# Designs tried in a protein design chat: VHH binders against TRIO and F-actin-binding protein (TRIOBP). Part 21

Target 1, 110 residues: TRIO and F-actin-binding protein (TRIOBP), of Homo sapiens (Human) (q9h2d6r1778to1887)
Amino acid sequence: LNFKKGWMSILDEPGEPPSPSLTTTSTSQWKKHWFVLTDSSLKYYRDSTAEEADELDGEIDLRSCTDVTEYAVQRNYGFQIHTKDAVYTLSAMTSGIRRNWIEALRKTVR
Below, E stands for the ipSAE of ESMFold2; O stands for the ipSAE of OpenDDE; V2 stands for 0.75 times the mean of E and O plus 0.25 times the DockQ between their complexes.

## First folded at step 26 (VHH; framework vhh_gefurulimab)

Design x5 (from v1 with R100K; at its last look DockQ between E and O 0.02; V2 from the best seeds 0.00; counts 0 for: pae O 7.5 > 2, placed apart)
Fold by OpenDDE, look of step 26:
Formats: C-alpha cells, structure tokens, sequence
Structure x5 (fold): chain B 110 residues (1-110), chain A 123 residues (1-123)
C-alpha cells in the first residue's frame, strides 16, 4: 500500500491525547514526528526507522474525524484534525505541505 | 455502580507475552476513553497507554512498539497486549476510565480505577 508520509509536528497539550512521556508537564510542547496516513488512521512515529520497526508513538482514528481545518499557530503552518473525542493540532513546515496533508485527510472525512 | 476489574496478570519470562483484560460494568466503555497505568514496587504510578472512544491510541515511550491497547465494545472490555516483556515491566497494572474522554496521561483525568493485576517478568 502506498501511504502518504512525511514530517510534521504535533502539539502536545495537557488534557488532549498526547504522545506521552513518563514525566508529565503542564506546558504545551511541539513534538516532531514522522506521520503515516492510512485509509482509516493517521499514525506517527519518532522517525522512519521507528516506522519500519513498528514502534508506534500514537495513532489518530480518522473514522471519527468530522473536520480538518487550517489553524493559526506560532510554529510554521498549523491545522487541526477534529474527531469525536478530541482536536489534534498539527504543524507543517510549508504552506504547500499543509495543503497537501489537509486535502489528503479530508478524503477520509465522512 | 461503576466497576472496573482487571485480569490476565501473572508470571512471565523476559521476551514473553501477556494479554491483560479489563471488564467494565455500570457504564459503556465505548462512550469513554480508557487507559492502562502501572505501578512498580517503590515507584509512582505511571501512564502506559490510552484509547479514546473514537479509537485514537497513545503509548508511553517505554512501551511503544511492544504494547497494544484495544477494546471490545460487545464485551465492554479493554485489553493490553504486552509483547517482548522486560523485567522493568514488572508492576501492578490498573485500568482506568477517563471522564473527559481525552486519553490523557495525567491520572487526575480518571475518575474510576480497577484494583489492579500483577505482572511479574522474571527469568
């Protein structure tokens, strides 16, 4: 299967589904991840090597996705994935990359 | 009355596998987020993995690639498949309900807990 892949950052906020560490923090942080879009989910890894090793950091179930929107952020070009359970804030390095990801993700919205 | 009951714990050798179960009653898991936490002897309770009602999953760094969280709505149950177990995975494992459905790693977000099931990884 040919999936869309690439680097982005995800905002780890308290109270939202995070890529958690053993040490909890009260401050929101941007974390870089290697993202893999499948037909039903958005998976993210530490890097492409981690993907090959099946070392999953997290997964967003897109079956419950209701919307994908641009979102203003301080770091590069932000957008949000709205699901039944939570809103995930991501950031792409360029406007073009953001557009490509949003378009790809919106195809999964039912 | 809301209740969570863990099972499946036991003794396993390093490199082995174990599957934990959490049976819920008094509420429907599919309407909530749920998580696994664990507490090793002499250590604080720590986040292991969470799953939201929408199916989104997160994992602690220490278990990524080895553990898989899932649920069965028909059985109203939560599961934790643990592969490639290590000595440091030895702990009492707790199932918990996230009231806000966020799948947060912070314990204060969870309003109900099970009594726990012991997992011992030893040669």
Amino acid sequence: as target 1 above (110 residues)
Amino acid sequence: EVQLVESGGGLVKPGGSLRLSCAASGFTFSSYAAAWFRQAPGKEREFVSAITSGGSTTYADSVKGRFTISRDNAKNSLYLQMNSLRAEDTAVYYCARDEKGSGSPWMEYYDYWGQGTLVTVSS
Scores: ipSAE 0.018, ipTM 0.271, lowest interface PAE 7.5, mean pLDDT 90
Fold by ESMFold2, look of step 26:
Structure x5 (fold): chain B 110 residues (1-110), chain A 123 residues (1-123)
Amino acid sequence: as target 1 above (110 residues)
Amino acid sequence: EVQLVESGGGLVKPGGSLRLSCAASGFTFSSYAAAWFRQAPGKEREFVSAITSGGSTTYADSVKGRFTISRDNAKNSLYLQMNSLRAEDTAVYYCARDEKGSGSPWMEYYDYWGQGTLVTVSS
C-alpha cells in the first residue's frame, strides 16, 4: 500500500494551466507537506500523524494528469504536475528527490 | 525557525580523523531522529548514519566500523566521528531531521536539512 511518501513543498494554491504569470512563482507562498502517492492521486498532509488520522490537507487527482515536468523555481528543485483543470507547482529539497518523485508520478500518467 | 547548522569540515589526509557537529535550533531536538547524509560532486546524496530520539543508531555499510554518530540533547547537537578516512569519503555532509523518529535511510523522510559542511580527504 502507498507507493511513495515524503516531504515536499507546494504553492498555497494551484495555478491555471500554463500562462506567462506562472513562469514566475512566488517563493513566499510555499508550504511544506507530507506527500503520499497512491495509484490514482497525490495526497498531502500536515505531517505523518495527520496521515495516520486521515486528516488531508489536499489531494491532486492524477487520473487527469497530462504531464509532469521539471520547472525552475527561485530555490530548491521545482517541478509541475499538469492536470486538465490545474497546474500544481511543487519543490523538493534535492535534485535526487525531485527526480524520484517525477519518475514515480509519471508511472501514474496514462 | 527550524535550523540545522553543520560545522567541523575540512581537509584531512587518508587514514585521518574528523569530527562533524550539527547545531539544532527552533525545535525540541530531543524528540526527533537525526541523520547525516553526504553528497560527492556529481553524485546523488546518500545516507551515512542516523540516531533515533531513544539513541538507537544505524549506519550505511560503507561507513560501519569507521564512523560513529552521537547526540547531546542538552547541547542540541548531533555529531559524527569519522575515523580511518578514505578518498571516497570526500563529500559535503548534511545534517537532517526525521519527524517520524524512525531514523530512516530514505532522504525523503527528512523534513529539514542543513546547508552542509565540506570534507575533503586527499594527500
Scores: ipSAE 0.393, ipTM 0.734, lowest interface PAE 2.7, mean pLDDT 86
ESMFold2 (binder alone), look of step 26: mean pLDDT 88; pTM 0.899

Design x6 (from v1 with T58Y S104T; at its last look DockQ between E and O 0.79; V2 from the best seeds 0.00; counts 0 for: pae E 2.2 > 2)
Fold by OpenDDE, look of step 26:
Structure x6 (fold): chain B 110 residues (1-110), chain A 123 residues (1-123)
Amino acid sequence: as target 1 above (110 residues)
Amino acid sequence: EVQLVESGGGLVKPGGSLRLSCAASGFTFSSYAAAWFRQAPGKEREFVSAITSGGSTYYADSVKGRFTISRDNAKNSLYLQMNSLRAEDTAVYYCARDERGSGTPWMEYYDYWGQGTLVTVSS
């Protein structure tokens, strides 16, 4: 299976592992991760070697995803994954990359 | 700290040649794949060429036969020799690192980028 992969950043609270949030705070920071989209989840790792070693930093369960939307951020091109329990804020380096991720993610929404 | 710094850009006439350089610091280029991308005014950034950690090279169709990517391990630098330049080659050229070592035309696989160097091809 060929999964969509690539570098993006996820908005996270300082000193904490990636956590879902309903509101972006001024104390949040961006963390770059290697993302892997499967048929049911969006996994992210420190890098591709971590992926091979199955050293997962976080995972978003897309089975509960309700929407994926563009989201304005200060740096790069942001978007949000809306789940029943939380909102995840991500950013891609280019508008095109963002578009491709959003499209890929929306295909997993049931 | 990982850093990539491009240089060598400038103004050249059509048919001319130019050599771009990318100096790496904070890591060893030979252990990674590297690539050149470019972004023309009003266009999206596009793949130009890549070199794998093993030394294999790949080129976009638009630059095949005209551009050559190479690496100097001693200088920890990446190069792009550009010959037979055309007006459509006008762009900001970026070097980027692929930590997987495979090289790819997909920008999202590259984790570090330079700030770019401008190449203008005009009569």
Scores: ipSAE 0.805, ipTM 0.895, lowest interface PAE 0.6, mean pLDDT 93
Fold by ESMFold2, look of step 26:
Structure x6 (fold): chain B 110 residues (1-110), chain A 123 residues (1-123)
Amino acid sequence: as target 1 above (110 residues)
Amino acid sequence: EVQLVESGGGLVKPGGSLRLSCAASGFTFSSYAAAWFRQAPGKEREFVSAITSGGSTYYADSVKGRFTISRDNAKNSLYLQMNSLRAEDTAVYYCARDERGSGTPWMEYYDYWGQGTLVTVSS
């Protein structure tokens, strides 16, 4: 099997698709979630118990994903998932975890 | 607040021994698996050892027979006894928890980590 699961953090409010210059993130908060990659979406849950109960905290529709790329964040290893309607900013604890997630997500997009 | 604090790192000669501790607070430690990972300069963080909530233990091949993981649930503490230390064991050692209780070697399954303690093995 090749579904991927793991802990990451996501910014609470997804941004618009990128325009020039960085926007401040002082109003956004990082939230830790249990992420589950499926064949068409990246779902996230409060923890693995919530996954078992199918109680989502959120879902990113990968069918509309246009790009997955590294993105500098202050303390961890960030990346963004760009979709037609929104940009999602995530972070992983290590660069290896980030690399593994980007690789898995890019395979789904293609 | 969930907190994991490593201690016991230091400088030790090859062939020597060192005991690491990890103090857990802010959660029911006995319900979680706990693990040690390490990161040498310029390398990726790697699995060292895990102990499940039920007490089963797992070790990376490179440390098997030399390192012993243990836990004391009454003291909310995780330990790593490191014997026959080698230069290759030089790294920052991190403790981490796994809410599923299974103690996997996969970093992605650990939601909270300590800040690490440095172990240097040198003559």
Scores: ipSAE 0.466, ipTM 0.778, lowest interface PAE 2.2, mean pLDDT 87
ESMFold2 (binder alone), look of step 26: mean pLDDT 88; pTM 0.893

## First folded at step 27 (VHH; framework vhh_gefurulimab)

Design y1 (from v1 with Y112V; at its last look DockQ between E and O 0.76; V2 from the best seeds 0.00; counts 0 for: pae E 4.0 > 2)
Fold by OpenDDE, look of step 27:
Structure y1 (fold): chain B 110 residues (1-110), chain A 123 residues (1-123)
Amino acid sequence: as target 1 above (110 residues)
Amino acid sequence: EVQLVESGGGLVKPGGSLRLSCAASGFTFSSYAAAWFRQAPGKEREFVSAITSGGSTTYADSVKGRFTISRDNAKNSLYLQMNSLRAEDTAVYYCARDERGSGSPWMEYYDVWGQGTLVTVSS
């Protein structure tokens, strides 16, 4: 298996574990993470070393994913993962990276 | 703070040469792989060259034989010697750090980037 991996940022509340929300708040801040896309989830770690050590910081269950859309953000190129329970806001460094991630993630939508 | 700062960009004629520098601060560059990327006007950022911590180098096909990536560990710096420059080499050039150490051509693997330095090749 060749999982898609790479650095992105996820919007989250300061000092708190990843917390999905239906709407983005102005008090949230961006957290850079190493992301790993599997067949059923999007996992993210502090870095690739943390991945190797199985030190998971968070995980998005893509089995409940309903949509993946571009989303305008102040930091770089944003997009959102819509699940039945929450919306996750992410940001890629370039538009190309965003496009590739959105494409990869949309393949997991059932 | 971890930082990369490019320098050395400028205007050069076709066939000319230019040497870019990338100075790292806040970390030991030699412990990581490093790469140069570039972004031409209206185009996506693309891989140019990479060097691992061990000194192995890779190059995009478009720059092989013309560009040389190197590093100076004592100066905590990365360099890109660009010879036989062409108009299509015009771009903002970025240096970046690969914490995985592989020197991947995939820019999403790089966690630290410089602000870029503009290289314009024009007659």
Scores: ipSAE 0.671, ipTM 0.838, lowest interface PAE 0.7, mean pLDDT 92
Fold by ESMFold2, look of step 27:
Structure y1 (fold): chain B 110 residues (1-110), chain A 123 residues (1-123)
Amino acid sequence: as target 1 above (110 residues)
Amino acid sequence: EVQLVESGGGLVKPGGSLRLSCAASGFTFSSYAAAWFRQAPGKEREFVSAITSGGSTTYADSVKGRFTISRDNAKNSLYLQMNSLRAEDTAVYYCARDERGSGSPWMEYYDVWGQGTLVTVSS
């Protein structure tokens, strides 16, 4: 079942103009999460305790994933997951971690 | 708030010794596994040694018998005693924590890292 787990960061969705229901910043922000790859999605949690309690921070539906590619970011090692609905930008602490995640994600969607 | 700060790096000749320290703050250090990793210029970061919350230790093959990891939970500190240093030990050394407590050699399991301390081994 579960293919891979580990800590990565995901870039918060770039903001629309601020509104009461959606509070955004003038720039994108990275949020660190515990990521868990499943057969059809990449789920992320506050930490491994939240995973055991099934308290999701978010989820990327990989069933519509079209591509997973390296993407240049500042200090970390970035990559993008392209889906029919959205593009998600993630980063790993090292190039080796990024490589391993891209390989695992590509196997899941192909 | 949660921080790890390395110190004790410097210049040392081959065959010499150096002791690194890592000061932990903002969390209950005794509940976590802790580890040292290192990164030489142009190379990927690699595992050096880990110590579990219970005190069990592991070492990369390249440092076994020369390096000793230890912790002092009363002082919220992690240490690495490095003996018989070689030029290939030249790197920035990082400390890191693992919430699961296992002391994994895999970088993916460490959620908090220090900024590193430089160790240079040269004539």
Scores: ipSAE 0.240, ipTM 0.625, lowest interface PAE 4.0, mean pLDDT 85
ESMFold2 (binder alone), look of step 27: mean pLDDT 88; pTM 0.901

Design y2 (from x6 with D61E; at its last fold request DockQ between E and O 0.82; V2 from the best seeds 0.71)
Fold by OpenDDE, fold request of step 28:
Structure y2 (fold): chain B 110 residues (1-110), chain A 123 residues (1-123)
Amino acid sequence: as target 1 above (110 residues)
Amino acid sequence: EVQLVESGGGLVKPGGSLRLSCAASGFTFSSYAAAWFRQAPGKEREFVSAITSGGSTYYAESVKGRFTISRDNAKNSLYLQMNSLRAEDTAVYYCARDERGSGTPWMEYYDYWGQGTLVTVSS
């Protein structure tokens, strides 16, 4: 069984996400990564080559995931992963991609 | 900076033809896979066609025999020749890059997208 993979963006550091503003033109806080969903974590890399090389950029521990929700963002289609440690804000290119990721991630909610 | 820019959309009659273009900058198409997707109003974006870095092509069942994807390395551009157009082909068409080089019908695998070009098929 293959893990779900794909491109998304993550908003800066984990923690309390900033309120989206329609007047903000800066996208400097968003970072695009290649994401890989495993049984217990959401890993992300620079790209698929980095994944193959095990060059991890970051990881979200989903064992403490309590909720996954849609979240309005300025640019694309946002959603949030809620864990006991932090809230992570992500963004997908399309609503369909967002739906697929939310569906996959919700299976990890305890 | 990586950029994809679609063009060539417009209004055509059923049975007509149209050729879409996707101009790439900031990277070389021949080193990557690329694909066309489309999104009709109120519908989800769907796969249309892809070309691998090796030049292999594949198509959605709905467009096989009618559409042809191709690449011009000299112009660093991707094309979609659309023949025998139907009303159901009406959509915004997007080109996208797959850095893995293999192509795929799954849009999650594409890291860069164009802004889209509208194709309207109507009598």
Scores: ipSAE 0.847, ipTM 0.923, lowest interface PAE 0.5, mean pLDDT 93
Fold by ESMFold2, fold request of step 28:
Structure y2 (fold): chain B 110 residues (1-110), chain A 123 residues (1-123)
Amino acid sequence: as target 1 above (110 residues)
Amino acid sequence: EVQLVESGGGLVKPGGSLRLSCAASGFTFSSYAAAWFRQAPGKEREFVSAITSGGSTYYAESVKGRFTISRDNAKNSLYLQMNSLRAEDTAVYYCARDERGSGTPWMEYYDYWGQGTLVTVSS
């Protein structure tokens, strides 16, 4: 069994839309979530209470996952989940947490 | 917003004592479990001790009988009294919080961490 839970951050789009006359960029933001690995997906929630209530913030479908790799980020310890449709960038507080998540994710995919 | 600030680290001889403090702010400290972890240079961060929101305590086997965790909820503070210090206790010590209140030894369950305080045990 490959279930795992824990706090990580995921790179997301900015919550504020760009203005054509005021901004030249859209800035991605790190969002901290409570992550829960299942047989086929990585679900994430605001916190463990939201998990108990099944109030999902998001979900990564691992059935289409092709690769899980370390990825350099400026702060913390990043990695990417590559799927058929998208690339998700996550970060962990320590390199050990990152390694444990990559190991668990690799056992779950395929 | 959430902040954890460790203090009290320093140089101490083997057999000596040191008391670490962690000042918490930006959240209701009494509702959280709190823990100490440590990381020696080039090694993995490891569990030292935890105290639940209800006051129950847990210790890594390597520190039992030598270290005592405590909290003062009125002062939003977590403490670690370290006695009979050994060279292998040399590490950066981190405090962390656990919103479930249960004080797990697993780092993945702690959402916020301090920046650490260095403890060096050397002659």
Scores: ipSAE 0.508, ipTM 0.794, lowest interface PAE 2.0, mean pLDDT 87
ESMFold2, look of step 27: ipSAE 0.475; ipTM 0.780
ESMFold2 (binder alone), look of step 27: mean pLDDT 88; pTM 0.896
OpenDDE, look of step 27: ipSAE 0.818; ipTM 0.901
ESMFold2, fold request of step 28: ipSAE 0.420, 0.465; ipTM 0.743, 0.776
ESMFold2 (binder alone), fold request of step 28: mean pLDDT 88, 88, 88; pTM 0.903, 0.900, 0.901
OpenDDE, fold request of step 28: ipSAE 0.846, 0.839; ipTM 0.922, 0.918

Design y3 (from x6 with S56D; at its last look DockQ between E and O 0.89; V2 from the best seeds 0.00; counts 0 for: pae E 3.3 > 2)
Fold by OpenDDE, look of step 27:
Structure y3 (fold): chain B 110 residues (1-110), chain A 123 residues (1-123)
Amino acid sequence: as target 1 above (110 residues)
Amino acid sequence: EVQLVESGGGLVKPGGSLRLSCAASGFTFSSYAAAWFRQAPGKEREFVSAITSGGDTYYADSVKGRFTISRDNAKNSLYLQMNSLRAEDTAVYYCARDERGSGTPWMEYYDYWGQGTLVTVSS
């Protein structure tokens, strides 16, 4: 089986303060990564070279995935991976790429 | 900062020719693969042609024999020579970089894109 791979961006959410306030200076930042979909996880790297070197930047455990949905973002075409632990916001370059990733990810949802 | 800027688009009659250019900055094209994609009105973006870091070239079946991709290392630019243009070639043409160097028809493998240049083929 060939793994689906490709460039996307992930939204890096700032840490939640222990006491939320009405005003915050924390700003989310988009980070481009090379993504690799396996049968149980979505891994992401700095680039394909980092993948070859097994230098992982992050991993989303899809075994706990509950849903994958389109999500409106300012930057390109967004979608979210919902897990039992967190919601991850990603963005693809085109609507077609987004569709393909969502479809691939939904196949891993148990 | 990495940038790709397309140019050369315009209106051309069927059977005509056009040469697109893609100027790169912030990186050296010769160290990467590069490709042309196009997006027609109401359609998804599709692969047109690619050139590897080694200089090998690939083409979509729809453009084979009519289009030629090339690179000028001195100018750090990518080109697409389009001959025998057809109405169905009408699209916004994008250049893109593949940091792997291998070239591919899959858009997901390209990390940087230009803003595109419009090519209209009409009588």
Scores: ipSAE 0.840, ipTM 0.921, lowest interface PAE 0.5, mean pLDDT 93
Fold by ESMFold2, look of step 27:
Formats: sequence, C-alpha cells, structure tokens
Structure y3 (fold): chain B 110 residues (1-110), chain A 123 residues (1-123)
Amino acid sequence: as target 1 above (110 residues)
Amino acid sequence: EVQLVESGGGLVKPGGSLRLSCAASGFTFSSYAAAWFRQAPGKEREFVSAITSGGDTYYADSVKGRFTISRDNAKNSLYLQMNSLRAEDTAVYYCARDERGSGTPWMEYYDYWGQGTLVTVSS
C-alpha cells in the first residue's frame, strides 16, 4: 500500500549521523525526487512516470529506521531519517509538508 | 530552467476584485496541471484552485463561486480572477505545477512553485 506520495529533495549521499557543520555551509547535491512511502520503505523516483515504470532512483529501508527529526538546512524545510546504517537528509518545500512527512514516517519507527 | 512568476497582487478593499497572473517558462506548460495555493500569516499553505492539462477546474470550498481559475496555453500563463474578496483571503498566493496533469489539492504533488504574490484585503 502506498501511504503517502510527494515531491521532496534529498542529499545525494547518505552518511554517518550528522554533525552541526552540515548546517553552516554545504556543497552536497540536493536532488528533487518523487517520493512514495510504503509500510516498510521510502522509495523515490525521477517523477511519477518513472514510478509507473518502476524505475527507482533509490530506496530507504524504514525497517531499520530509529528516528525522524527536523534538521536545519540552508534552503527549504529539512529533516533527517536515521537508520542503523545511514542518515538521510531530506527537505520539503513548506513546513507543513515537512510536518506531514515526519508524522507519516514516525508511524514506521519501531 | 523551470520558472513560475506570479504577479497582480496588491491591496484591495473587501468586496473588491483582483486578477492574479502566473507566467510559466522553461517547460511545456500545456502538458501540466497548474494550481494556486495561498498562505496567510501564521497558517499553513492551503489549496485554492487547480486547472488540469485538459482544462478541468477545481476549487476549495472557501473560494467556490468567488474565484475563477483559467489558463492560456499559447501565452504559458495561469490566471486567478478573485471576486467578492474578504479579509480572510489575505495571503501570499503561489502558483505551482503538477507533471501528472491531474490538479490535486495536495501540495506535495507539485514539483515547482513560484515565489508568491501578496494579496491584502483590508478596509
């Protein structure tokens, strides 16, 4: 079941749990994707046509997600998904979009 | 470069009218749904109106009968005619595009947004 869909941006390189230096100046690449939340993963695609063709750009395994938190970024409204292996930094266009995504993602934390 | 540029905002008295425009460039405008959203101070951004790539229109209940969305694909432009304006219509108005062509009321479905134009309705 697809619980939520929408456009967000993600940093192109998941990393270790974050440090404050990411909030001061960053050269990381933000890439806009079409995100699709399922009960066990957050999949993302170039656009909705790529979703229809099942051509993934990436996937975050939410089964290992430990926390979802707001996170300061230089543009838009950032948040992070913390998993056992990586920290993913995303941003939403509005604070309301960010809040809705955090709420939906937190329902998968176990 | 995809661009959406709103214009036509300003100060208007209650009961008045105002017409907003959104100039689109850098993409095939006719293939996209387009929409207006608005954000009042201290409020969440909310859906106002959408027009599909095929020309079908949708409105939030709060603006039905007062606002009219339209598009001119030859001019790559989206419009919002706002009549019978009320103080509650005071907000920054944003245009946005939806590559699926469907014109959903959910703002997460819009991949590009304009910078907004301020509409103030005040006596």
Scores: ipSAE 0.315, ipTM 0.690, lowest interface PAE 3.3, mean pLDDT 86
ESMFold2 (binder alone), look of step 27: mean pLDDT 87; pTM 0.886

Design y4 (from x6 with S31E Y112V; at its last look DockQ between E and O 0.80; V2 from the best seeds 0.00; counts 0 for: pae O 8.2 > 2)
Fold by OpenDDE, look of step 27:
Structure y4 (fold): chain B 110 residues (1-110), chain A 123 residues (1-123)
Amino acid sequence: as target 1 above (110 residues)
Amino acid sequence: EVQLVESGGGLVKPGGSLRLSCAASGFTFSEYAAAWFRQAPGKEREFVSAITSGGSTYYADSVKGRFTISRDNAKNSLYLQMNSLRAEDTAVYYCARDERGSGTPWMEYYDVWGQGTLVTVSS
């Protein structure tokens, strides 16, 4: 089984760990990460080396995912992962990349 | 700061040739895989060619036999020799870095991109 991987950015409040929210605030910042999609989660790392070293920066449990939608953002091509507990706002470099990620993620919606 | 800067684009007639350059700064290009992508007007950005850190090369079917990717480690640069150019080769050409060194055709694996250089093939 091949997992989808790639660079994207996630919108988070300043500081770590990332702080998911139901709404985007003006104080949020974009952080670039290396994302890895599994059958049950979306993990993200500083880079692919960090992935190999298992140095996880964050993880979204997709078992609670309810929807994945396009979302207008100032930074490139945005979309949101909706879970029961939070909404995560992400951004891809191109429209095509966004489409591919949304399609992949929607397959995990329960 | 890490950056890539493309150059060499311009206007050329069908059947002509052009050589693009990509200069890296802030890192050693040869330690990474590198690729060329292009984006035509109204179209999605697409893979053109890649060279791995080991020197292996890959090409999109549309450019095989016409384009050649190469690197100059001493100049910390990447090149794309484009021969037998066609109207459909018209696009903004981008160079990009793949930190994994594999030279994948998937642009989402590349973390550094240049600003692009325009290539126009027209009679």
Scores: ipSAE 0.015, ipTM 0.307, lowest interface PAE 8.2, mean pLDDT 88
Fold by ESMFold2, look of step 27:
Structure y4 (fold): chain B 110 residues (1-110), chain A 123 residues (1-123)
Amino acid sequence: as target 1 above (110 residues)
Amino acid sequence: EVQLVESGGGLVKPGGSLRLSCAASGFTFSEYAAAWFRQAPGKEREFVSAITSGGSTYYADSVKGRFTISRDNAKNSLYLQMNSLRAEDTAVYYCARDERGSGTPWMEYYDVWGQGTLVTVSS
């Protein structure tokens, strides 16, 4: 069982699946959340108290996830979760945290 | 703005001592666990020590008996007294907070970090 929790940041506008005309958008903002990986989704909450109360800030459906890849961001260690519906851009505080999240998420792909 | 600022790093010879400080602002420090982590050049960031909101302390095996974590909630400050320093203690030292208050060694549980203070142990 591949359960994982921790603090990361996510861009507040999940993008469409990428294309050259949409790869750069202005107005995106990083929002810090408490992330919880389940077998079928990545849920995120304001903090661990909100997790206990099941008060979601958002959820990424991993059943439609097609790829999880490193992605360059300016300050932290970024990666993307590609799904059939959207592309989510996240960042971790250290490269080790990013590596561990990508490893855990890739186990749910396919 | 929630902020942690480390200070007290510097150059010290093997066997020497340093005391690091971390000043907290923008939040109620006494309600949080706090910890020190360190990162040597080319290495992953690693746990050094934590202190819970209730004052219980935890240490990595490599620093037990040499390092002492403490807090002064009236001054919103976290400290790390480092004695018997060795070359392998050379790193940037970071303070961090854990909103759950439990002082876990897992860095993913810490939501706010300082910018770090450099400690160099060499002749």
Scores: ipSAE 0.227, ipTM 0.643, lowest interface PAE 4.5, mean pLDDT 85
ESMFold2 (binder alone), look of step 27: mean pLDDT 88; pTM 0.896

